# VHH binders against Salicylate/benzoate carboxyl methyltransferase (BSMT1): the designs that were tried, part 8

Target 1, 379 residues: Salicylate/benzoate carboxyl methyltransferase (BSMT1), of Arabidopsis thaliana (Mouse-ear cress) (q6xmi3)
Amino acid sequence: MDPRFINTIPSLRYDDDKCDDEYAFVKALCMSGGDGANSYSANSRLQKKVLSMAKPVLVRNTEEMMMNLDFPTYIKVAELGCSSGQNSFLAIFEIINTINVLCQHVNKNSPEIDCCLNDLPENDFNTTFKFVPFFNKELMITNKSSCFVYGAPGSFYSRLFSRNSLHLIHSSYALHWLSKVPEKLENNKGNLYITSSSPQSAYKAYLNQFQKDFTMFLRLRSEEIVSNGRMVLTFIGRNTLNDPLYRDCCHFWTLLSNSLRDLVFEGLVSESKLDAFNMPFYDPNVQELKEVIQKEGSFEINELESHGFDLGHYYEEDDFEAGRNEANGIRAVSEPMLIAHFGEEIIDTLFDKYAYHVTQHANCRNKTTVSLVVSLTKK

## First folded at step 16 (VHH)

Design t2 (from m4 with D30Y D31E)
Fold by OpenDDE, last read:
Structure t2 (fold): chain B 379 residues (1-379), chain A 125 residues (1-125)
Amino acid sequence: as target 1 above (379 residues)
Amino acid sequence: QVQLQESGGGLVQPGGSLRLSCAASGFTFYEYAMSWVRQAPGKGLEVVSAISGSGGSTYYADSVKGRFTISRDNAKNTLYLQMNSLKPEDTAVYYCAKGPEYRNRWYQLGEFDYRGPGTQVTVSS
């Protein structure tokens, strides 16, 4: 293989090289692997709920895609930010089921389907791939169909697929993670994210980073998705339009900040470490999301829905259990990054504090966090 | 302007109980750790108890552990000190004190920013 060809593909990789040593922990932005009690796989109930909410949009867009493409014999689907575990297959299962049902209704043959599971290279793909035989078995039973499953390791802020090779992209609760911590976050001391006491500059920094990242995402996907292909994306967002700094007292990052401050109070975490830690995260509102999509211009918005957001409350659980569930969920998505920055020793205590705070705010009625489901058509 | 006002002090018999309150104003109460400090006759200031801004962490001096409970209601901008099993040695002026936003073990150093006028607690037979 002529080494000359390796250098010419301009890896549109965000030159991560300049990530100041201060934010090296961002490289650890992956979900907790394995099947343990603190794993993402074990604590992904929220993902099921989110998928349930997004399912109607997903089904409609899948059907419309098939019709607009005149029932192709081959479909390639990508799950972006798949994390680890069996839940990585939930959306894919629905997509395949939708396709098969539709094809049957119109007396067409079902297509062959390639399924690509994407996440960062650090993600525990092994845990996910272990479920592939089971997944295929279920597909065979339900739809008499099979799919081919592939891994696509890499940031979805980089090129992942060949040009015009994808038909449908699904991503749930992944795109609110930024490619990096925003630059020039000054004076956000004691908070790992935006709060009402944060300076306006912090908000602007986060928004700018989000705009850059999501624009890049759209551009990249526009190259990879065929005309009339679809994307169904679910974000953690916010319902506030007037005050961009406002987050309710039960916001999960606020609670985590409070928990860390408690540890600082106890002398378990240094002030400097806390001040140096900011989440590579942004929760856009509907307007901000629309603006980025419209400005980029490669996609048409089909649907944009807002849904309630609840991390811990399931119908039959007491407040304490709800608190623990939420803590486990947040831990599953943030633990690797937190360990990288704060060390492993404080993690259990940290999330005990988190659970405590959730319980203390069990009566929080005015939540700012929402799930935003958006469907897009490639122009 | 930061204002702190203590209440609930008084005369109590040994073994009795008192609940102190501190009304706070002039700052974002929930963002700051708070403490109770006391000064006995002829003695210096002693930090009795402290609580983090969110209330998730507390500190107690060894002399009051198991007897005193610090708490706060951030919605009411109020700090509390429940004092049980009071002893004559607990006789002092008790002050509500504002701590920093977040600092490592500031209460051990007595690094509070502001304190109220105090309330007298007397434990006597």
Scores: ipSAE 0.871, ipTM 0.962, lowest interface PAE 0.5, mean pLDDT 90
Fold by OpenDDE, last read:
Structure t2 (fold): chain B 379 residues (1-379), chain A 125 residues (1-125)
Amino acid sequence: as target 1 above (379 residues)
Amino acid sequence: QVQLQESGGGLVQPGGSLRLSCAASGFTFYEYAMSWVRQAPGKGLEVVSAISGSGGSTYYADSVKGRFTISRDNAKNTLYLQMNSLKPEDTAVYYCAKGPEYRNRWYQLGEFDYRGPGTQVTVSS
């Protein structure tokens, strides 16, 4: 066994010294836990909608995977960035259903399935695992089958699984979260994210961080996924190609920035704190996504779709309710970070203001935010 | 160049209403807090009302609270002041004023870098 091929995965040397505050911030990248009114589990209706949009892609890729692998007797599926609650199982359910239906159609035996739910260690896995019995019961009813459910705590920007052990990866609304806030963000005064008034350097910093993170993700997954395995990934993205700084007036981070500025106006938040806060987030466009994938080279792009994005309108709700829904959704994904930086005392007021701003922009017609669904095949 | 132009002032009876408007140009309107300040005869400048850049936060002097409403249309670069239940004590020249930064706190509202020429409001029987 020639020792030369031990490709030492460069250990992301987290430089030790600035580690505590950065680490605290990374820990705060988890969604709101529990089952309370402000929890992710209670405010993740968007995930269902997104899955509905991505379902055709997921089904096709699942079927093709099974065929290309000649109907294996064992399948391992991973949900990356699963957050907490029952919605963590939605995609897995569809995958298993697809496999079983396909196997029946071709008179093949269904495989045994391992399902791995991944998120940061600080994620509320306990809330998620409480749903496993219910999930299995539903599987038995619908497919007369069961799966084995495991937790995989860790960053998906690190190794999570053994080499060539995974067959299918699903991740929805997770990979737009960066591993860290980009470095060298010059004075994006009063903004949490990129706006039309941001310097070009801010855009470049975010793009570079995204490229680095997503490249790492692809490399890591390429080691873990078998040949002809699949990934179905959904991003929050943008539909703008020509102006990388442009975000519509209703962009959720813009609205949150506006809300924080209101609190500054009221003397509840310091200007310095606001200026020091940036979101570890990036919404790529289609071209940026393709470029990273192609450059890394381990995967082939099967499909790349763009879909509309709406955080607040789930049903025939009035504008006010829609505003509250959106506020709750954004709160569920951002509250831990905000509390860590600004404190808990302002959070309720902040999201009241957020809801107000959403309502005020109800007539915003040209949204830049989209959902990007990409399917990949491991070469 | 920053330009502010007030309109809507005039003579009104006690208990009457006026709506002031301020047209703004020469700067990114939504990035700045705006205020209405007034100067009564023989008195200094008084901040009447202020509004954050986004419009989500407002300030009112105690003397006008419940009677006046400040608002803004960022798409039109316009600031408004709805004045109801006007009193003789409200007689003054009203100025539209630009905050120096979007981050102005309500207690710093006396600090503006630009103001309009003003519009006369007279409340008299």
Scores: ipSAE 0.644, ipTM 0.878, lowest interface PAE 0.7, mean pLDDT 89
Fold by OpenDDE, look of step 17:
Structure t2 (fold): chain B 379 residues (1-379), chain A 125 residues (1-125)
Amino acid sequence: as target 1 above (379 residues)
Amino acid sequence: QVQLQESGGGLVQPGGSLRLSCAASGFTFYEYAMSWVRQAPGKGLEVVSAISGSGGSTYYADSVKGRFTISRDNAKNTLYLQMNSLKPEDTAVYYCAKGPEYRNRWYQLGEFDYRGPGTQVTVSS
């Protein structure tokens, strides 16, 4: 689907704030569809790795959930922000496997499982659902369990499920996307996100929007999840506590900003367009995440882990190839929005610049980006 | 206060090479495009080369394309101009110049905010 045809589906809007018209490109927030070279499906290696990293937490929480619920005969699981491709099923597979193994160990029958894959309506669900037969086949080979897969199109900042219907929610690398660009974002010109040169007000604006969005998320999920139900959520976060503006030189949005600036320099992108573009994104630290959860009050934190952000390029002999791979990954998650705002004509050049910048910073070892894995229990 | 200081100029024979450096201070260096401008005797200012804040994009005047290379080290707040195959017509005072913003395509005269005192480059047999 040509991202140029952005049907303005208000799917990201949980509040009627009129200010959203200024950032129309946010409506284009989705991962690149299809199975082509630039697709999310083809460029989601990092996400796969992150899922592997979070597996122990997922397993533990799945087991505990089953025990606490006294081994129900029915389980409903939701994957929030599933994107497109086979990665959408990785967590579900682990959940089902965990449940089956546990049930066998305690001589209980395995539950029937409904699996709901959620993303924005603009997401390429077709690509995802094409994997369902394969997924089912794999499940049959390993566990003989019945899993039913459904789509749940909509923003996870809105109600998605019936009250007290969900037992387990998993979301990986989705909740760092905000429902909108922060309000009152001023004097952040030339940057599409927070940098060390950004004003404190920019940070506060982003934090505030994150707090609002994540609070809403928790409230909504609290209505949908049964008591003692669980959530396992993975965020892109940051490891900096003292300087909220600091991002390392290899921060993906910083590199993208640099790339856009290069295009402005070349006259391919207007300065005004760049200034009008801000990412609906926030990378919280551990404290910020805890505070929102605690303040909202519907969930107890079971585990909160911080893991290094490894793009997997450390072992690639060719810096150029590594740069391209990283560029492709970032492209897969940002291209629709970028096209919506800047047009399709500059995209290839933009990500060539991005790849270049990645290679220029290949020696950057002090990354501020981390993966935050949090497990929650519904009170 | 913005400060720019050029160095590396001198006398060189035709076909020779020079490397100019510009030390920058008083501003966030990587946030600004930088340029080299020159003024030959009896002539106006000419933008010789420019580089984006990140260094990912460069501009060269036609007169120096293929001979000059602009670069920057943002960690050292330093701008460079490698000048090869120098010609007598390259004789000028060379200035390091700061653009108003990194986002501007300012390879035209008058689009910089500050310039250094300059360094003399003389190409003569």
Scores: ipSAE 0.744, ipTM 0.902, lowest interface PAE 0.6, mean pLDDT 88

Design t2 (from m4 with D30Y D31E)
Fold by OpenDDE, fold request of step 19:
Structure t2 (fold): chain B 379 residues (1-379), chain A 125 residues (1-125)
Amino acid sequence: as target 1 above (379 residues)
Amino acid sequence: QVQLQESGGGLVQPGGSLRLSCAASGFTFYEYAMSWVRQAPGKGLEVVSAISGSGGSTYYADSVKGRFTISRDNAKNTLYLQMNSLKPEDTAVYYCAKGPEYRNRWYQLGEFDYRGPGTQVTVSS
């Protein structure tokens, strides 16, 4: 049984726990740990950018939550899919700051705050927890307040918290990861994800898995979040509505597929291994998100925003540097899975190929990938 | 139906340069590896160069390494072979050949599906 499902409420267990050995690498769905050059902590600039983008939504929802709950003396916040490193605290810092500023303005006492950092058990929590003293120091300086920090190891597709114990959930760039690789992808050979040449069956399989997973997520969180509690969630999504198979030529999984095909060309990776590898990932569009939320019915949608998406071009003007940055970012989130399936020996070469492909597509103007920010209120 | 059409061949002096082009149609060009093969008079087919579908990997026969460059424009469905420092031994009919989508070193085995009618390259003083 996939350990990610061990702590599920019996009534909500996935029936299809077929431990398919074929996708054993899904157990390695975690970010690169440590503080080295290839670690997630060192290559998480994207998280800062994403938070900056989502910050207005986060602030508004935090304020509204506090007002709707009549300024409680206790708040529990959860960061789901926190990964590793200092960026795990960015959203929490903003939330606490928002609460304190608001309380000061209305002459109320600030609440005590519990912060729970959630990720898979395989995540490098040690690296994250090493930043707690620094985080608390910064809070004391900025807000003259403290936060209690806890770890919540486990899949967010399982029960993580007690009933009606959470007030605010934040999750950024985590929920587009599926609980498992979809079934019946045998006809998507040579591609690790959906492309324009993929069969319709591949799309349907991915969508179905996403719907199942996200529905489960909403159900679980509905039990854990108090009435009028909030969730602010950021997805990697897509802006295409009419053609579900279409991904632009610069899509990060397309580029990775191309890179792997290059290695097959060179005889470094076997065809059979490539055919057996699929990403447990889905990039929903706005309509697909809305439909799942509405169908589940436990939450009201407050805001849903779409923003531009760029993995490589932060502040660098050089296309080569941008390519390397993007490669490092993708590596940080996918390397454990790739190593588990293909072995460690090809990884450096693989991401050199990836960087090359990014550079070759530097002028790609019609990107399908977007960031979707959604805010929800528990009914 | 798969169609390949070579162009750019001709007569050149030793040390000269030529650029061959191959126009492809009838298949999703960027998904398939491509190659240039040649046949000299009285000799068998020789794989000269190959390139992956995305263009990220290339192969060159030892006889042309450092002199020939294979490239592709996937937006134009066109394969290229830049030939520099040409030698009399390079005289042959050059064919554009379609390879598989992804296969381990298929070019070493000469496993291509289709080839064009070819273009004559003659290197002579």
Scores: ipSAE 0.881, ipTM 0.966, lowest interface PAE 0.5, mean pLDDT 90
Fold by ESMFold2, last read:
Formats: C-alpha cells, structure tokens, sequence
Structure t2 (fold): chain B 379 residues (1-379), chain A 125 residues (1-125)
C-alpha cells in the first residue's frame, strides 16, 4: 500500500485514452486494497443510491432533532452496520452538513460531533479509519468543521453504547440481517429463503426471528439514545399484504436458489449442502414493521416510507449492465456466507449462473421488493 | 395427476428440422427438471437432452450436441426440443419426461419420474 495521500474519490474524466493513463496509481490501489476487491465498486454504488433515496428523511429528522433538543453543544451520532471504505461516511457527512447549515441559519454555534462507526468485529475498520483524515479535510473545506470518529465493534443485537449517550442513529440495509438462521425451517429444502412454493411454516419461522431480533434492537437502542433522540433506518422490505409467501420470480434470493439448483444439476453442489443452507434474512412489510415498533413501545414513528427497489440501475444502464450490477451487489453481501458453507471453488460459477438468471428476468413485472425508510423518535 | 403430452413429430427429410413441444400439467412445472428421451426401433430408452427447473443448465447426449436445443417456458408449462440437421438415426419415438426437483446428474442415469405417450419422429427420404 502507498503511504501517500489516498484520493478515494478520484476525478475520472470519460476519455478512454487519457483517463486510463492518468489514474493508474489510484486504480492499482482500488484493485489491490481492502478486504474484498472484486465487488467493491458495485457495493459502493448501491449504498450511495440507498442513501440518496433516504436523504430527505435523514435531513428532516436531523433538523427536527436539533430544534427539539434546543441546539445542544454536543452531538453523538452512530452509523450501525457501517461496512468498510469511503461509503461509511456518506450518511455522517449529510448529518454534519445539515447540522452546520441549520446552525448558520438560526445563528447558533455548531456542536462538537462524535461519529461512532459500528459493525461486527470482523469488519475492516482499518480501511475505513484511513479515510478519516480525508473526510475531515473535506469537512473543513465545505463546512469549516471537523468531527471525532470512533469505532464501536459489536453486534447491534447487543448493547453497543453507554446509556443516554446517542442523539442520532442511522442504519441502512443492515437490519434485515437476522441474528441467526430461523429455527424449524422444515419443508423448505432447495430454497435459501421464502419463495412462492414455501410452506406457511417457513414464513412463520422467519417472521418470528425478525420480531425477536428487531424488538431486541429497539429495546437496546432505547437504553442508549437520549429522550427525543432519533433513528433513521432503511430496510429491504416487501410490498405484499395478504400473501406472505409470495416473492416474484426475480427476487434476488429466489434467483440465487435457482443458481444453486443449477449447480446441483451439473454435479458441482450436493443436494444435502443446498438443503442445509438458509439465508439469515427477512424482508418485512410496512405492517409487520409498524407492529414491532408499536409493541416494543420505546419509539414514536415519524415517517415510514416505501420506495422502489433497484439493485442494478444507478445511471442509465441497459438490462445487461443492470443485471451485472445486481449480481455484483448480491455477491458482495452473500459471498462470505456462501464460501463458509459451499467453499470458494464454486463461487465464480455460481455468480455466472446468477448473472445469467438476472438478465433472463430483466423484464419481470410485479416485483415485490421495496425499500422501507423509517424514522423514529425516542420517547 | 401428472400429465405430459408431446406434439410436433412427423416425417422429415434428412437435414431437415422439427420442433417438439410438451404440454405439462398436474405438478408445479418450474420446480422440476425435465428431459427428452427417445426410443429407436429395437432399442431401449436413450436420454437425448435434459434441462434444470430454472432452465439455467442443460445436458445433451453426444449424438445430438450442436444439432438439438432444449428449452422450456415456465410461464406456459411447456418443454421444447428444437431438432436441426436431422439424420436417419434420429428416427424414434420421443418422450417428454419429468425429472426430480434437483438431483446430481440424474439424467445420465436414465431415471425419470413420468413420461408422456410420445411423438413419432421419422427421418427418411
């Protein structure tokens, strides 16, 4: 790795000859740095798109928090499930910018801000921490400010922070991950997750695990967040109301299940290995999300918005490019679990199958997956 | 009740083409692998081609590779076999066969759950 200042967002001009030559050093670092290189760019673009979608809710709740707390001189913010790399700072940057702009408009001093980055201990925090000086340099240029950055390793299904210490929590595309694979997933063999052919018992097992996990999450955060502090959470969810088993044929876990079945057909994966693998994931609908929050009781819902879901289109991609983007994104989030269970040897072949299936379903109608953005105030 | 009904057979000249179809009912079509098997006069059953439930993986016997194409339309519950460059040795009754949901290389063992009544393909001058 080069000790020189790393430009994590290089200016790339679309000029085939000049752009390639000018950025060789940055390209080498991007390709050889970090823990996982082959899906880095797709994961980064997805997280940025998801933040852009949630940004109006995040900005509104940041402003309302500041006003309702009467412009505190100190703010502690947490990003839960921060992952690694430069995208860990995108939401924090928006929060800090919002606070500074608001304080200027009402002629108040900006607070000191602690930014806590949370993920599991195995997360590559060091790659993220190397961007802290760059992040603070950008804050000084744009906002004449800086912030203090800390790591908070641990599961967000346990306590992470001291009581009554947090003012604002943001988490994006993290809380649909369950603490464990649901118990009693009988008669769902051959499927990684709920599909239209799954038994009702599979739905009940997944929902029960989500209810336990999210209730625990809310209870734990309620001890850590100040009264009138806020959370902004984004889930991968679903739009179905009356058929909890229905998932469209292009649902990403359905496509991955089909891809694994193809490898079983070819003799590359055993039937028993496929049957033993289940995704620790749940995509709630709006009602299920509301019910957990209301039953737990520590938080008032401010907003709960449903937005379109698209893993593949960031710009003006055609169907082939969008399918490749989706495959790279799904690979990035699932590959560690897949390697642990099936081994590294089949992963490239598996995602070749996945990419093929995504392009075959590019015109799928009636997609069930949505993004759910919820904002909460601690009572 | 599982039902498989083949169609599209007939008499064709050597070098010609035929497209076989198989209408499936009585089971959840997309969950099951499918196969075309054939029986030439005086011979046993031969697996010609197979396709996974999703359609993402295919198998072809050496005798038909490059000439035949298996496909499926899971929305229409229909299996297809496009047969090009037909030879006299392709003369047989062709059966649509239902395979298992997912099992390693089952088609090379000559095993299938059910088959239809078949359709005759005759390649002759």
Amino acid sequence: as target 1 above (379 residues)
Amino acid sequence: QVQLQESGGGLVQPGGSLRLSCAASGFTFYEYAMSWVRQAPGKGLEVVSAISGSGGSTYYADSVKGRFTISRDNAKNTLYLQMNSLKPEDTAVYYCAKGPEYRNRWYQLGEFDYRGPGTQVTVSS
Scores: ipSAE 0.463, ipTM 0.828, lowest interface PAE 2.3, mean pLDDT 83
Fold by OpenDDE, look of step 16:
Structure t2 (fold): chain B 379 residues (1-379), chain A 125 residues (1-125)
Amino acid sequence: as target 1 above (379 residues)
Amino acid sequence: QVQLQESGGGLVQPGGSLRLSCAASGFTFYEYAMSWVRQAPGKGLEVVSAISGSGGSTYYADSVKGRFTISRDNAKNTLYLQMNSLKPEDTAVYYCAKGPEYRNRWYQLGEFDYRGPGTQVTVSS
């Protein structure tokens, strides 16, 4: 037996394992829990505002749904990506109120309503569920309908509900989070997201991942939603159509990148760690969103609206305070991932830098960031 | 081609002020840390001040702390050095210097990709 044939099977060390380890921080994607100063619940004013902006769309679609379904006696509603805090109930409250008002107008009985709050298992559901008694009390005052609240832990990129069980889905500021960091994201060093200096390949990578994820989302929901059921979805998006790489100077990820770069310059963060950190995020434009929906084909688009919003310039007289508020907001949505990758020690310093950068760009007039509100009907 | 051009130097009395400017071209300005270095007669080059690409981090030599302020306008591709309370020992040729990359740590002497021709600052009574 000639020993020469030890076929050194090149251990194809599927470097695939290194890639999985490289983006392990994505598993930490959740909003900051609790009710402390840095919590999502305490720093979600923008999200509340966005919900208010989307309210007309939500109301219309709720009414139309009820009519098209011939006023069912039972409705199941899902809030996808509910995060933590009171905001989780805002949309649900509007839905229930809308239904009750409509039913009264047409002399119909209000349906029983199941409300399912969905988020990742790591989400602080306890903070949210603590508000359920209050929520129920408020509903009793205004409504005759019975509402039951449930938790649905899991990724909305997986099956969450039984087939044809849902009537209405609402999701706000959740679906711009991707299931993972895009593949083949090369040569985007120093940036944790797309910038004007990013290669076109980075944009394509992010777009592809978004298309995959959102397509999957639509497919999954199409199985769970009844015919003529509806979805109202709100994204962080962008208004730029001509240059997919362009983000304004005040883009929150650009500011965060700048902040991290400062820390690298100071020797507090390694360059390699920065290069390894990319956000599982995408901000689609209207066309990109529409294309995915149309291509998937399970839903009809009822409405698609774009709304501008100002992240920082609340009328607060003090630029510094405004900067801090914005920093706190971004911290609330990104801190768990940042800690997982960079460690806890740099976080305070990082967001001090962030606040500083916000103040430096207070005069940024051309914001590319918008909220996209889309309403869909299940075919 | 990378180009750096300093301006704003001159003769000033002790206690006076000068503002240096450096116009940069030929590279993505915000991606690089910038520094001011100076060379006094008979002395070697010393880093006076440095600033990160984003401008959020700054460095000052002990000799100029509290007196000098480095800043940058990335929209204008310009680096600035505000020099207050000038002393005779501040007399030197001041150079605008480009760092190798904004990701690099604080400049060590000699780690400049490019340097401008310099501007003379003379502090004399």
Scores: ipSAE 0.587, ipTM 0.845, lowest interface PAE 0.8, mean pLDDT 88

